# Ledger of designs, part 2: VHH binders against Isopentenyl phosphate kinase (IPK)

Target 1, 332 residues: Isopentenyl phosphate kinase (IPK), of Arabidopsis thaliana (Mouse-ear cress) (q8h1f7)
Amino acid sequence: MELNISESRSRSIRCIVKLGGAAITCKNELEKIHDENLEVVACQLRQAMLEGSAPSKVIGMDWSKRPGSSEISCDVDDIGDQKSSEFSKFVVVHGAGSFGHFQASRSGVHKGGLEKPIVKAGFVATRISVTNLNLEIVRALAREGIPTIGMSPFSCGWSTSKRDVASADLATVAKTIDSGFVPVLHGDAVLDNILGCTILSGDVIIRHLADHLKPEYVVFLTDVLGVYDRPPSPSEPDAVLLKEIAVGEDGSWKVVNPLLEHTDKKVDYSVAAHDTTGGMETKISEAAMIAKLGVDVYIVKAATTHSQRALNGDLRDSVPEDWLGTIIRFSK

## First folded at step 4 (VHH; from y3 with S31D)

Design y13
Fold by ESMFold2, look of step 4:
Order: C-alpha cells, then sequence, then structure tokens
Structure y13 (fold): chain B 332 residues (1-332), chain A 119 residues (1-119)
C-alpha cells in the first residue's frame, strides 16, 4: 500500500542523502564527530549540489561565534559579491551515531515508558546530544557554502506509531526547499502513539521523505563499502559485496551483480537473513521500499571516490567497472 | 554484543498456533522495550507487537486478539504466542530491541525464525 497517496505530488528534488551515524561519528568514543570524514562529506555534497561546477573559491556561511573563540570562520563581507550557481535540491538526513547512545541506552528512551522519571530525563538528554550533532553538521555544510538549515523531527511536530512515522507534516520542509535552503533532518527522540516515546531512526525518516518528495535518487553514506552477504571483517574474508540488487513489482528482490548461482531465481531471503551485524536485511528492505517508487538507491562508503560518484548521480546511466558500492533499483 | 536468538518457528495449518521465543543476552534485559517484527515477501518488515520494560503491551490491528507478547525477565526471554494463524501471517519473525547502534541507530535484530502457514 502507498501511504498518503492524496498528499503525494511531483517534486523537483534531486537527491535525499543519509549521512550514516557510523560514517560521521567515532565508534570508539561517545559523542565524538569524525571530523575528517565530515569535512570530506561536506565538500563532496557541495560538489554534487553544484553538479561539478563549484567555484574554486568557497565562501562559507557560518559566521557565528563559538564560545572561547574571538574569531569567526568566515567573513560576511565576502558574501555580498558572490556570483554562484543555484544549488540543486538536496535533503540531508543524518543518523545519531555515537550521539545520544549513552543517554538513550541508560534511560531506556528507545523502549518507551515516558511516565518514568528516568525515561523523561533521558528523553531530554538524548535530544540535547542529537541536536548538538545536528548543529555541528549544519556548521560543516555551512562552512562549505551550502545554505543548510537544521530541522529536528521532534521540533517539527513529527511523531511515530510502532516506530514508523505516524504524523510528519512536510509543509515546513517543502517551504525550506522552495526557499533555496537544504534541510538537514536527523534521528531524534520523538513521541510514539503506542510506546509513549521512542527513537525515530534516520532510515525511517528518509523512507518517509522519499515516499512524499519523490527524489531522483537516494544515497546512503555508511562506514562500509555497501551491502555484504555477511558482515565484512578480517575473520570473514569471504564476505561478498552486493553491487547491484533489482527490486521487482511485488517487492521481491534479487542480486544481479555479482552474478549468483541460478540467476533466473529470486534470491532466497534466507541468504539475506544471514546478516549478523544487525542490519543487512533491514537495510535492503528499507532501500527496496524506496526503489519500488522508481527511485534509485545507492549505498556506499562515505568520504570515498565512490561516494562522490553516487552523490553526483553519475550511476543513473552507467556504472563504472571499478564501482564499489551497492545499487538498489526497480526492475519489472 | 547484543544477541537475540529466535526459536519456535515452523509449518502450521491455518487456525493453528505457535509459540515463538527470543533469548536475549549482552544487555540488561529488564530495562529494555522489546519488539516482534515479521517480514513477508522478503522485503517488507512490519512491527507487530511490543512490550515495554514495565510490561505494557501494544499490537497492530491485524494481530490484536490473536497474538500475545510476554517477557520473562528472570530468563531473559521474550515470547510471542500466535493463535488462529492465517496464511498472511507467513513470514520471517524477528525479535528486536530499540538499541542505538552506530551503524543502524536503534535497530538490532536476531536472525529470525520462519513461520509458514499452509495447508
Amino acid sequence: as target 1 above (332 residues)
Amino acid sequence: EVQLVESGGGVVQPGGSLRLSCAASGFTFSDYALYWYRQAAGIERELIASITSGGSTNYVDSVKGRFTISRDNSENTMYLQMNSLRAEDTGLYYCATGYWDSRYEFDYWGQGTLVTVSS
């Protein structure tokens, strides 16, 4: 079933990008941004939004003053003389990564029970943590001259039911896009009609946005090359990167690159269910829901030459021979 | 390090019953909300039931009155009693917790247990 069919309209949105939390935060230290990755990702987003026509001089938009600093990261006077190309319409969604994890895990926000004092306090602390992350991502994109606006789902009135989006008015998001800004949404603590409260994940947010905004393509930036048939590690040297997955009209999917045995058969779900890192089946399933809309989905490691190709939309008409990532797209 | 291991799936006739179990480790079980999901057609995953740390339960309409979620905190095990099974209940059943993981945020899943309802 299509949700909110009466609300669906054609949009000129080029790309919805998920900045995976593991790609932009450090896994070994809570509430720490992976500054090197975020800097590269911000630069790549600028290049993609200007379709490779970016001026050599970047004039940043973050002229805010940080505590303890006497200097501002850019000179506002430089903005007055800009002759820049119009940015193509992107929406950014990021995961929480290591932000909010300690607070949500210790308090149980993700499991509900908002009437308990510890859960309510944890809800507050979780939101402080994830909104700090959102602000730092907005700053990084702004330093690259991207007209970025942070938009927390909770503050926009979004809520869930059974951890899926129940109420998510897109009017403000749409107006932000139409005004020439790039919205940056994020995984957030929200109210839930069944659980009382929970965490609204970035993957759920991006599915909701894709269903209603109908982008040309969607990019998931993550900390691995793409979707594997089993978790990649030194102890799993035989893990196979699934480079292309075709999604059928009935919602079934099959791996078409690499070519697997019995290529005329649908890929058995039992093969996909062997993902023990807690996410492959979920990742494919979420991407397939988007791909059924006729929207290509690219899953690729952040801050690589491959992520730049995906962000540019270069994969829509041809796939390079040296591609390392996962493409999920509709096939009749 | 969170581990969730489902069991109890199998083949059953329409109108039959199954009881699924989810053995959990690697976290303080009694502090977490727990979930049952099912996935039909290999692509769709649907939340069907949840239970809070305090024992409050919730169900989607399609299973309400037929399925019962429960937990035994002394055994670190969650259960799903499925009665009056229908063909559309066929699928892979996962237990899950809303634990934030750096890669997948709050979705941590077991391997699933297959339930087939057929004559």
Scores: ipSAE 0.000, ipTM 0.150, lowest interface PAE 12.7, mean pLDDT 77
Fold by OpenDDE, look of step 6:
Structure y13 (fold): chain B 332 residues (1-332), chain A 119 residues (1-119)
Amino acid sequence: as target 1 above (332 residues)
Amino acid sequence: EVQLVESGGGVVQPGGSLRLSCAASGFTFSDYALYWYRQAAGIERELIASITSGGSTNYVDSVKGRFTISRDNSENTMYLQMNSLRAEDTGLYYCATGYWDSRYEFDYWGQGTLVTVSS
């Protein structure tokens, strides 16, 4: 009886999700999670990941007490003989937001110099903060029945050289995915071969993951609708949402929708005051690098109907007329 | 006052060797990382090697395997052994350190020593 080892077609990664710090944390408050947004995002991710019919009951996987809480939110006795829901292969990467950002900025960890007491202390403080956030995100997703595993880049042995990725072994990430889990990575303080230490941004992490794992699509969840031609503000009411951007072979990009009439108006690439990770140009450039790999990138406001569409992969075949977000796609 | 003084530069043929020194004073030498930079004509200064207070060394790819950074804490001196020198190694070499006190961070540089690799 030749056991037809059904070649379990190693299902390709469906989606890499970037949870922007501003989407899940309160920007102006030190270490404050935006609970409502996080809950909605967790539900949307569950819906997007779940293959088949939604189970009658969500199996919560957080059986621990949260600090300050006397009760466990998930009941283990409810798991019964229910068939485990099948999830498509997702990877989640989140930014630091109000976690880690303040500690890192104040100490100058991004500049290196671990021999300095303030940098060393800041390195430790930054990691404490970002790993706390990571745990809360993992818990939120686990409560929604998503089998999430927190994975710190530092703990995985990731390092940089002059702020460029030097070592980023994906073996553990791959094994986690193959075991049916959803890795949750985060921006992190890491060792740098030349500088001593630096900050490894979530965007760099996503690019690395996208390059090696070749997902079907990538979703950036943000606190804004997408990428604008200028920072939207009360003083700039004419900011235009860039709905579609085409990326060429040389890495150049062009706005496809809307058709920007050659209006002499120079796209103001100034760093939106609220984006700690870089200006519009940086965001587009990073996304463009991913798009150049043949992977569609969707930038969309978190906890919206549009984010659900993006996460579901609904944009792959057609763009709805009412689409509010930014699609960055490779154009031959 | 923090002082860094480079020495050991000169003219050498391709494939030759030089040893640079950086004499340091004005701070607790053993507690700080040290760096070698170089600047070629018309090019921005670049970091090429570093050594931590603990003695861990790192190199840029262009000098890896050819250059060796070391330090002698008893002499407050850092060294750069340069082997298999190439024309592209020509430039002004600088010693640097970051010094932190309770209020201020200081970046300190030496005056540099010139290395010329020419046939």
Scores: ipSAE 0.007, ipTM 0.280, lowest interface PAE 9.9, mean pLDDT 87

## First folded at step 7 (VHH)

Design s3 (from a3 with R32S Y107W)
Fold by OpenDDE, look of step 8:
Structure s3 (fold): chain B 332 residues (1-332), chain A 122 residues (1-122)
Amino acid sequence: as target 1 above (332 residues)
Amino acid sequence: QVQLVESGGGLVQPGGSLRLSCAASGFTFDYSSTYALGWFRQAPGQGLEAVAAISGSGGSTYYADSVKGRFTISRDNSKNTLYLQMNSLRAEDTAVYYCAADWYEGWSYDYWGQGTLVTVSS
C-alpha cells in the first residue's frame, strides 16, 4: 500500500532546497567546507523558513563539541520557556561537493561490483565522507536554530535498480516533516539491485521528492548565477544568463528571458547545445522534469540576495528586474 | 587538486589532422552522468566556443556544428585522458583549445586546462 503521503499532510511542503556541493564546499580541496557560504545559507534558510514570523531568538540546537573545539557554542540555558517558532516545511538535499566524490571515483562505486574489494571499500569510504558532510550541514543549520535532522538515503531505505530509484522510504521523511523537523538528505552511495551498488545523486533524490511531496517551489543553490547559454569562460564570460525558461507539456523548454535570443538567434536549441550533452541541456532537462510537475524551479547562486529571494518564494508572483538566476517554470 | 593539461597542439596544414590530449589529474574518469568533459576553443578576437563534449557515462556527446563530422571526442579512462581527434582542419579552426571538466554538479565547467594552440595555416 503506497501510503499516499499526500493526504495526511495538513500543510504542503513549501520548498525543497538543493544545496549544491560547489556552493557549500571548496571544489579544489578535498573534504573542505566553505564555511562562509554555509553560514550565510543557513541564515538565509532560517529567514525563509520563518518568513512572516516575528523575530525570535535563535535557539541553537547543536550542543555537541566540534572537532578541535573544547566548548559548546550554544547556550542551552537560554532556551527557557520560549515558544517554539513555527518553521515552514522545508526539505534540504545537499550534494557531495568535495566530499565523497574522490572516494567514489577512485573506487568505481558508481559502476557497481561490490564483490570487488576496492568497490566495497570505496563504498564505505564514500559514505563516511558524505555523512560527515551531512553532519556538518545539519550542525550548521542547527546552530541557526533550524531543527534539522540528517537523513542519509542509504540508512533511510533508498536503493536503486540500474541507477533508478527502486525504493525510498518517504514515510520517514514525511513523519520527520510532520514532527516539525527539516530533513537534510544527501547524495549517497546506495545498494543497487542489479549493479550491486551505485551513487544516488542529489538531483535524483530531489526529483523523487518533488514528485511525491509536490513542493510549492524548488531552489537549487549553486556557485554560479544560474544556467547560461554557454559555459562561462573563466576570463571572459560571454555567456548569457538564462533568466527564465518555459517548459511545455511535452517536456520541451524554451528560453523566454532574455528575449533577444529569440529574435535573431533562434534560440537555437543549439545554443543550449553549446554546453556538452550533460551540461546545460541536462541541467535544464532535470529542472524541466520538476517544472513539468507544476513546480517552479529556481537555480541561483548561493549566499546572495537572489538566493534569499528564491528561498523566500518571492519569485512566485513576480520576477524582479534585477533578478540574477534561472527560473524554470511550466508554461500552460 | 584537479589539473587538466592539454597537449598535441601545433601547426598543421589545411586538410590535415591533429589529435589533442588532455591529461587529467586529481580525479578519475568514471562513468557517472553527473559530470562532463569538454573541449573549448578561443580564436583570436573571438569568444570561447564549445567544440565538443562527452558525458561522464560516455553515452552522450556534443559537437559544435562547425566541427561535426570532422572532430571526434573520446576518452581513455585507463589513462585518465581526454582526446580530440581533429580531421580535415580548416583555417577557421585556428585557436587555443582548452580542456574542461564539469565536475559533479554539472552547473558549470569548473576546471580548465592552460590550453594548447592549434594553428591551421598553409
Scores: ipSAE 0.023, ipTM 0.359, lowest interface PAE 7.4, mean pLDDT 85
Fold by ESMFold2, look of step 8:
Structure s3 (fold): chain B 332 residues (1-332), chain A 122 residues (1-122)
Amino acid sequence: as target 1 above (332 residues)
Amino acid sequence: QVQLVESGGGLVQPGGSLRLSCAASGFTFDYSSTYALGWFRQAPGQGLEAVAAISGSGGSTYYADSVKGRFTISRDNSKNTLYLQMNSLRAEDTAVYYCAADWYEGWSYDYWGQGTLVTVSS
């Protein structure tokens, strides 16, 4: 018996993955994709979606022609010979990174004022920039044989009110998932009921999707191993990676790993010293809203063995001592 | 051409107040409602300490225990400026103060100011 879309979403979604802008774009060069990193991420996503199936010939799905090129990245005849494996259900969201910022900063798109010519032009230019990024990410995943579909929030009818999500109907996203595709959403310029327009960030999109789709876990792929007690740098070699953060029913949270080995007293001053999260407390609080739903949140450096373990869902049962990342998790 | 510039540091007596400002150019503090924006400090011979943080929307704030009740983080989006109001200053607040922003929607601060020195001394 077929389940309705609502029930299917709550029981079938394995993972929502954020491809952080810092992980997939070049930090020092506007509107440049980090191609090598993206290729590794795409490979890791395929492996996670197939749940560790033995390596086989990867047959890509991008046999389109690019403007100005006669090259096609895969042979369509190979697809006809391919026996498809079922992919576990993932949703991908990517950040804009170095895309869109130049256009939005010059125009003030995020502040609204769509009646102003400069803002309207900025809205257009911003969307061109971020949809170019989305297309290239979809291509990279498709070349790894992932059946990806780019899904811009603006085009799906998503809107905000005073920068909070106002309308974000998931019907098209759900149909895409149910048809065997992997949706790829992204940070976008959207219409806003109060401001006229604004920027809808990937982190807000992830929270909205997690609230409604109830994945088994959420992974943030980023450019650092995880959250530190202070900013890591060559001048700060003693920065400590915070591996586990526990979230209570009321949404409060505290660092529970690392924790100093305790005697029967004095634990509070040592725990307080390790509850510092390096200025990331506001972002942790946003992720804690996901974790209180019973949905683990993993924050991990992209394109590493650590990100592969997070993407596979290996961390739900236990956290190995050699895994480097941050888990935000509901506590009993 | 991204730049953060702190100002408002200086010499102040214990118990006094200072207001630090951080003006941004080449990007905007409120571009993303989920940005982390923060003030850090570094005393001589010590590591960086996160002092206060505020979300891009301005709806969430955080303060280190050592400054709670004495310091207030705020921002003015029309001036693209982040503030730190420091009251009841103590000698241990002496440090270089930096503002920073999580611009790439990541889990690290990727843009930093040059710092402004605050000296609390009789």
Scores: ipSAE 0.589, ipTM 0.827, lowest interface PAE 1.9, mean pLDDT 83

Design s4 (from a3 with R32E S108T)
Fold by ESMFold2, look of step 7:
Formats: sequence, C-alpha cells, structure tokens
Structure s4 (fold): chain B 332 residues (1-332), chain A 122 residues (1-122)
Amino acid sequence: as target 1 above (332 residues)
Amino acid sequence: QVQLVESGGGLVQPGGSLRLSCAASGFTFDYESTYALGWFRQAPGQGLEAVAAISGSGGSTYYADSVKGRFTISRDNSKNTLYLQMNSLRAEDTAVYYCAADWYEGYTYDYWGQGTLVTVSS
C-alpha cells in the first residue's frame, strides 16, 4: 500500500530536523508555545538552509491578517522585487510538547478504543491541539521566509498497526520537497488497525523519514545540551555530557567521547553502559538505527550557538573543542 | 491534572527490604520510547540523587552505581504504577524518595511526586 518513491537529481535531502516538544513549548503551561525559542530556531533554520548569498531583503510568507511577532515584512507586494534565495532541502518534524497532552491523557487515545465516546472525543480534541501547534510553527518558519507546508500524518493518510507504522505514504512528502517546499510534520493521533487509534511520536516519524529519504545528517533539537551519563537533576552536579557515540555494523553502540580511562572510578562506572542514561538510552538506540545508514545524528540544545553549528552540518569535518552536544555516527 | 503519589516508605532494619509504589493519575505511562519514569532520593543535607529510571516502553533501565544489584525498577502499565524494589538496605539508603516522569519528549523530568520517607536503622 506504500507508493514507490524514486530519487530525482533535484531531490538531495540535506537534513531532517526534530524540534523537540520540550524545546518549543513551555513546561510550566499546557498548550503554550515557547515563543522566544521558536523565533530563534526559525532564524537558525533559515541560515542553515541558505546556499547562496542572502537576499537584500527577506520577505515573510505569512500573509494572514492575524497578529504576528516578527520584524520581517510579510507583505505580498514585496515578493516580486527580490531575487530568489537558493535553499538546501530540509524536512522538519516537531513534537507535540505540552499540546495534546491533557486531551490524550484524559481520554486514553494512546490505548485505542475508538468505540468509546470519550476516546473518539479525545481523538478530535487531541488533533485540534496538535494541529494548532503545527500551524503556529509553520507560521513562525514562514515569517522567516522559509516556504514551509504543514503535513499532519493523520491527514496524509498515515496509520499504524499495533503502534508500528503500517501505512506512511511518502510520495506527497517527496513531491512537496521536489516543488521547493519544506515539509513540517508532527507527532499526531492516528488510526491503528488493531487498537483503533494511538499516538504516533515525532521520533518514530523521523526514523521513518530517515530510512526512506536518506538525509546527509539529522539534528534533534532538545532542552538539554545532549545525552548525559545520568539523569540531569536540579541539584546534581556530576552528570557528564556524552559527546560522541560510535555505532558498529551490528547495531551496537558505545561511548567514545569522553574516553574513560581508569583515573576516575566515578566516570568509569557511569559511561558506556546501557543503564547509565536514566532511561534516555532509547533515544541513543533510535539515533543509532539512523547512524547505521551513514547519517550523522546530532542531539543538541535548541536556540544555542551549538545548535546552529549542528544545523549547518559543519560537525562532520571537525568537531570544535568548545562544542557541546552529542554526536552519534557510524564507525567503519 | 497530572499527579504522582508515592507509597510504601517506612522504617526498616539494615539488610531488609521495601517496595515503593508510584501511582500515576491524569496521564498514562506512554509506550513511546522517548519518555522516562524514575526514582530520585534526597538524604538529609544532600542534593537529589537519581536512583533508577525506566523507559516509557519498559525496554531500558538505569541504576545509580550505589544501588546496582540491590534495587529493581519496574512498571505495571495496566495499573499505571511504577515500582522500586529495594533489597539489602543500608543506612546510606535513608532518604525521601520521589517518583518523577518525563512527559514532554525532552531529556528532563517534569512531573514529581511529594516523596515518601525511607528510614534504615536499628
């Protein structure tokens, strides 16, 4: 039931970016966007996408009459006066963050059971919440002059079976990219062949996209500098950032930076073990599946100088001594 | 409203065992691989220490070096409950134990319980 997707000479996907829900929504208020982070991320994405010289004037693409927060002009009459920018091809996926959380949790949408009135209503309410977020993210990127198109998995006909992807037609995503747009997908409520319905997470969406689109690199923008050897705690000073993780041909992985020599027993016990990341090693494992394809994966804090370097793709050639983040890559 | 409620703390002699429970309401433990559930503790005069964590899917676990081999984290999704089995307890395990959850697809814990006291003494 999946359509054939063929490579074209014009479709060379540079980067797939995850806007982590914790990075773009507020932790203290349900259904609240972190406007400051989102604006910085949008600006960083435009900078990373540009291949040629910047135009003399950037014109935003949100011509709606709704209020916005941007210094960039969104006047349609100005588009005809500027030279076109050349963009490398990006795909954006965002998490739901604090959107949809109340609706899905209260109704049990994740567990299925669409025949129950509370689940059906919750499915509707969840999708209202997450599509509102998607629209506001699309608006923020469009105001930076990025030709973004929101693409909700449910509306694109994506479905699961026992939570595994069952149908995820990528022909429309590929055509959107080939037409010069930047797709923006998101975590969504979807139909499930066995459960009736479930939640499809942004991380699953990114793995699916990477498997089929083969980007040059993948960036996960999140709320901490990267993966630590133990859970970050408000008062715990001893967590160590895992800067580089190597993935072998068999899918196994190990921490290679910091290299653990037996000069500090605490560091030796807390690094390179599956049980050291406080339940975050599933993100390492998912990233490792992408890295086996020869695709570097960067996990980095959003809206920082570190995330700009990751988005630019500069880290493949050399890793600066002062860069803070986690790199996961295939080791031949 | 999201709530985490711990229970099962109390006084126990060194070498003894306790099982802590954390009942969640207002959300379900997600099967998503990106969420984590964990136990933290705070001994008198010390900061919070991460004790154990388990992924949202239940496939991955973390244990602090100080508790490896003695403590076991587990979950029962049908009861929406997280457990910490504590064996071979030592005086150093005396602390208030907190249940926590990572809900926002981030790398931090956003929801916390009120804590339950565990005292290990003769």
Scores: ipSAE 0.216, ipTM 0.592, lowest interface PAE 5.0, mean pLDDT 79
Fold by OpenDDE, look of step 8:
Structure s4 (fold): chain B 332 residues (1-332), chain A 122 residues (1-122)
Amino acid sequence: as target 1 above (332 residues)
Amino acid sequence: QVQLVESGGGLVQPGGSLRLSCAASGFTFDYESTYALGWFRQAPGQGLEAVAAISGSGGSTYYADSVKGRFTISRDNSKNTLYLQMNSLRAEDTAVYYCAADWYEGYTYDYWGQGTLVTVSS
């Protein structure tokens, strides 16, 4: 009796969300969470995940004490016979931000060499830091009633070979989603088959997940409105937000909005005149790889009305005139 | 705390050469990160201009058109130092040059040095 494991058509993932480290942590302060942004992001995620559903009472799912707090913020007694809210299928991946990054950098974990005591120690220290952040993010989302599960890549079977993903247990991620949970992954220190160890970035994770899970759209939440033609700064008031980028079959990309009037200058769109290779261009390229899969990528400032729109998937059908963000989309 | 400290600026004649250094502290250069290190400059009365950048991995470089072929960005990971070799300097290269690091997400440069003045004058 061949148990026809009915391919339970795992409902397609709606959205993979990148919580940029810059969006949810304070950049200039070691291991500092940007609480306000995180709270707003949590609310926005909840709203996006419950889109179309009647407003339901938030069931807080963090029943643990926070360090320094004597009280549990969630009232468990309020969890009556309430109908379970159906959450859309989301996956959250967050960057390290001010967590883990410093430890990794100082120890050289990204270069490998676990035989070195400093690298080994740094590996441990990095994981402690990033997993602490992960826990706080999971808790923040849980307090908003989102059934989040922290999934540390190291612990979930992620490893690399020369920094490329060699192994990833996506089955566990899938099971988690199928069980009605929201996986929360993060950049992590992982074992590398050749180097001994390395850093697995959130971006690499997202790309891998996007490739395998094929979400409807991907949202990158960051601390800036989107991708600019040059680094935005008070000294660069003329920086132009690239609102829409088209990606071709060959992986090339072109700015669609705004239309850069300068006909003659082959705006080597590859090199925005003020783009620094490894920064903006790299991000566009990474996003373009996802877009090439037919998955829209939205880069948007966290904790804004625009991020809410992006998370809701409002941009799929039409781009509002007042849109402030960057859409990276496959050009048919 | 992450710090960038520029050095090597000064007065130079047109056609001359200068090498700027940026000593980084509080972090080490990463070979595979999506961060970038860059040189920027600001001339008097002008906005900030990107001059050159290098990816965290060192695999990619960017140069402004105005400096292409004349300037070279490089780094010494062992010294945790970024360099800008400036050759064939012109009067229009006169500016305060800043070292910057995009450390986290690659959308903005998060850390900046105090700058070093380069004056190209006959």
Scores: ipSAE 0.025, ipTM 0.517, lowest interface PAE 4.5, mean pLDDT 85

## First folded at step 8 (VHH; from s3 with S33D S108T)

Design t5
Fold by ESMFold2, look of step 10:
Structure t5 (fold): chain B 332 residues (1-332), chain A 122 residues (1-122)
Amino acid sequence: as target 1 above (332 residues)
Amino acid sequence: QVQLVESGGGLVQPGGSLRLSCAASGFTFDYSDTYALGWFRQAPGQGLEAVAAISGSGGSTYYADSVKGRFTISRDNSKNTLYLQMNSLRAEDTAVYYCAADWYEGWTYDYWGQGTLVTVSS
C-alpha cells in the first residue's frame, strides 16, 4: 500500500532537538521571537553538530539580503571544499510559542469545523503565522552555517485523526537528512479525519519522529533548568531540580536523582521530593514514551552551558554533579 | 493578556463536596496536547502542593496521592474553563487553591490565578 519510511531509512539519527516555544519566543508578546536566545541556540547547535576541525571561516547560508542575513559568499574554499566539515545527523522541531496562538484560539481551528468560514480563515492565518516563525528559525540557523530546510507537516502531507497522527510519511524527511541537510519541522495546522482540522504540536511531532527514527537522544530546550519538585519562584526558593527520572519497561517512571536532597535532617524528604514533579507529570509521562525506546531525553534551559552539554550528547555515560538539567532515561 | 480566575471556594463540612472553576482568557486550553494545566494548593505554613494536572487536550491526567479517588480534574472546552471536583473532603484539604498553566510548551507553570479559599471544617 504506502511506503513505510521506517523500513526504508538509510541511516540512524543522532539527535532530535525541540526548540521549545518558551525558549525561542517572548512570553506575553504575540509573534515575538526571543532573538538573543535564538542566536545562542543556533550557535550551540552548529557546535554540537560539528564532528571535524572547525573551518577557518563559517559561511552563512541566508543570502536573502534582508536585515540579519549574511552576505553571499563566493569563496568555494570557505564552504569547505578544501577542508571537510562534517555534521552529525540532527532533526530540529520547534514549537509555535507566541506564534499562531491568537489566530488558532480566536477561530477555534484546533477544535475543527473547517466548513465554518471563521475556522477556514483561522486555518490560513495560523499557518501564515507558524510558517513565518519557521522561516525565521531556518534563517537564524542558516546564518550560523547550518544547512537547514524548513519542512511544514501540512505541506509534507501529514494528517491526524482525532488529534492523533494518522499519516506522517517520513520519506522526504529521510531524503533530506541523507542529502546532508537538517530538517526543521514545526507545530502546524493540519487536516484531521474526524475534526476536519486541528493543531499538530511540536511535541507530538517529536514523539512520532523518535518512534520511527530512533535517535540516540532527544533534547528539549526550554526556559527553566529542568523539571522541579515544585514550580520555582521567589516564593519557593527551596524548589529542587529533579536531575534524573528512570523509566521502566511498562512506561512507569520515578525520580531517582535526587534520591535525597539534604538541606536539613529530614527522614522522609527523599520520598516526597522523588515522587513530586511539580504538576508536570502529564508531560513527563509523554516524554517517558520516548525514553522506554532506549532514547535518552534531556530537558534543559536553552542558551546555557548546560544545554550545550546536552546537545553534544555525552550525558549518556556520566552526568557531572554540576550539570543542571533533567534526564528521563530507560532503566531495566 | 493571559488571565486565570478561580471561583467556587468556600466553607464545607467534612465528607462534603465542592467544585472549583478556573476561567481562562488570552489562551485556549486544548491548543496543544503538550501544554499542562493544573490545580495547586497551599495550606497555612505549608509549601505549594500540586493537586492534579491535565494535558492541554485533556488526554492525560495526574493526581497527587493525597487526593486520588476523591478529586477529579476536568475541563469544558466550550467555556475555556478548568474544573476540580472535590469529593469526600477532609480537614487536611483546607487550603488556598490555585489554577495554573504551562502554556508556552514549557516545563514549568508560568501562569497563575489569584487563588480561591477552601475551608473544610465542622
Scores: ipSAE 0.559, ipTM 0.810, lowest interface PAE 1.9, mean pLDDT 82
Fold by OpenDDE, look of step 10:
Structure t5 (fold): chain B 332 residues (1-332), chain A 122 residues (1-122)
Amino acid sequence: as target 1 above (332 residues)
Amino acid sequence: QVQLVESGGGLVQPGGSLRLSCAASGFTFDYSDTYALGWFRQAPGQGLEAVAAISGSGGSTYYADSVKGRFTISRDNSKNTLYLQMNSLRAEDTAVYYCAADWYEGWTYDYWGQGTLVTVSS
């Protein structure tokens, strides 16, 4: 019985999505969600995840009142006799954005030291903030008919040792996926075996998940088009979007699109030159680690036609000429 | 609103030293690696160049090859201020220096100061 390769694909994780905090929250506003972007992202995710024909009606799964609202947005009666839509296996990880960052910043949670009252308080405050965001994201996706389950890393037993993942409840994540749900994880404050506490970034979570779950592709949704050769700014209007980056077996990477005149130079650190301390270089490196696993990484602006393409997996076979984003891919 | 304000620029002789400051407001320096702070410079007729950067935790630093061993990036969280100690200054260090912050796990520096002019001349 030739195990229909198509059936085997249905059993694997299709995509891990990183919702960047900058993409779904408002900058410079404490605990403000960018509602428009989040709504568009939710719709795009629904579209990308949905297997088969789109149902005539979206069945929302949020039957609770939002704070400050007197109305429930979803009606249970809408479920009726409709066949449940099948969704591809996705995992969503979101950043903290304007949630959690301010609390963490004031307290120094990342540095550790739970013996300090300010750190302990900050730990609590940070978690309150990020879990509030998580709930709102889960609700937004649920309203779009996506069966989402919020999974706070702290509560799922994620911990670190010197900021490296020491433990994670991947079994629960897997079980959740196998049950037909979409896990929604987030950056979190966690306990650290050595430091006492630290911040577990969404990027670290994604790397860990990608390593264990081996998705077909990973999508980073951000507030910019992708990775640039220099920081885009009003003073640098000539920043060039790096559309494609190739990663070698040794973990080295090179820009393949656009063809840069100095293409013969190994690792064009030009991008790295403008990004300090694990900024762009670190991010590329992290993405490269994922790519080295044979998993394509797409960095793309959220709530765009390009993000939809990325989420759909359209970039796996071909890159459109009008593509605006960054593809990080393993090159043999 | 996030604001970055540079200060400390001026005229200095070759071999001299300057310390630039960047006062940040609208956000507080924390110890997370979810953001980065950096110094950039733009010389006349040249593009923007990264000079130095530091992660939120302070655990990672970057220096351009041209300034390694001469420049030091640091911060004072109590003052919410980023610093660039510049020693052994050279004529080629002449530029407008900008402070920048990468926030919310972005892929770019989101906030920029207005810049401070450093002129190294005999």
Scores: ipSAE 0.029, ipTM 0.489, lowest interface PAE 3.4, mean pLDDT 86

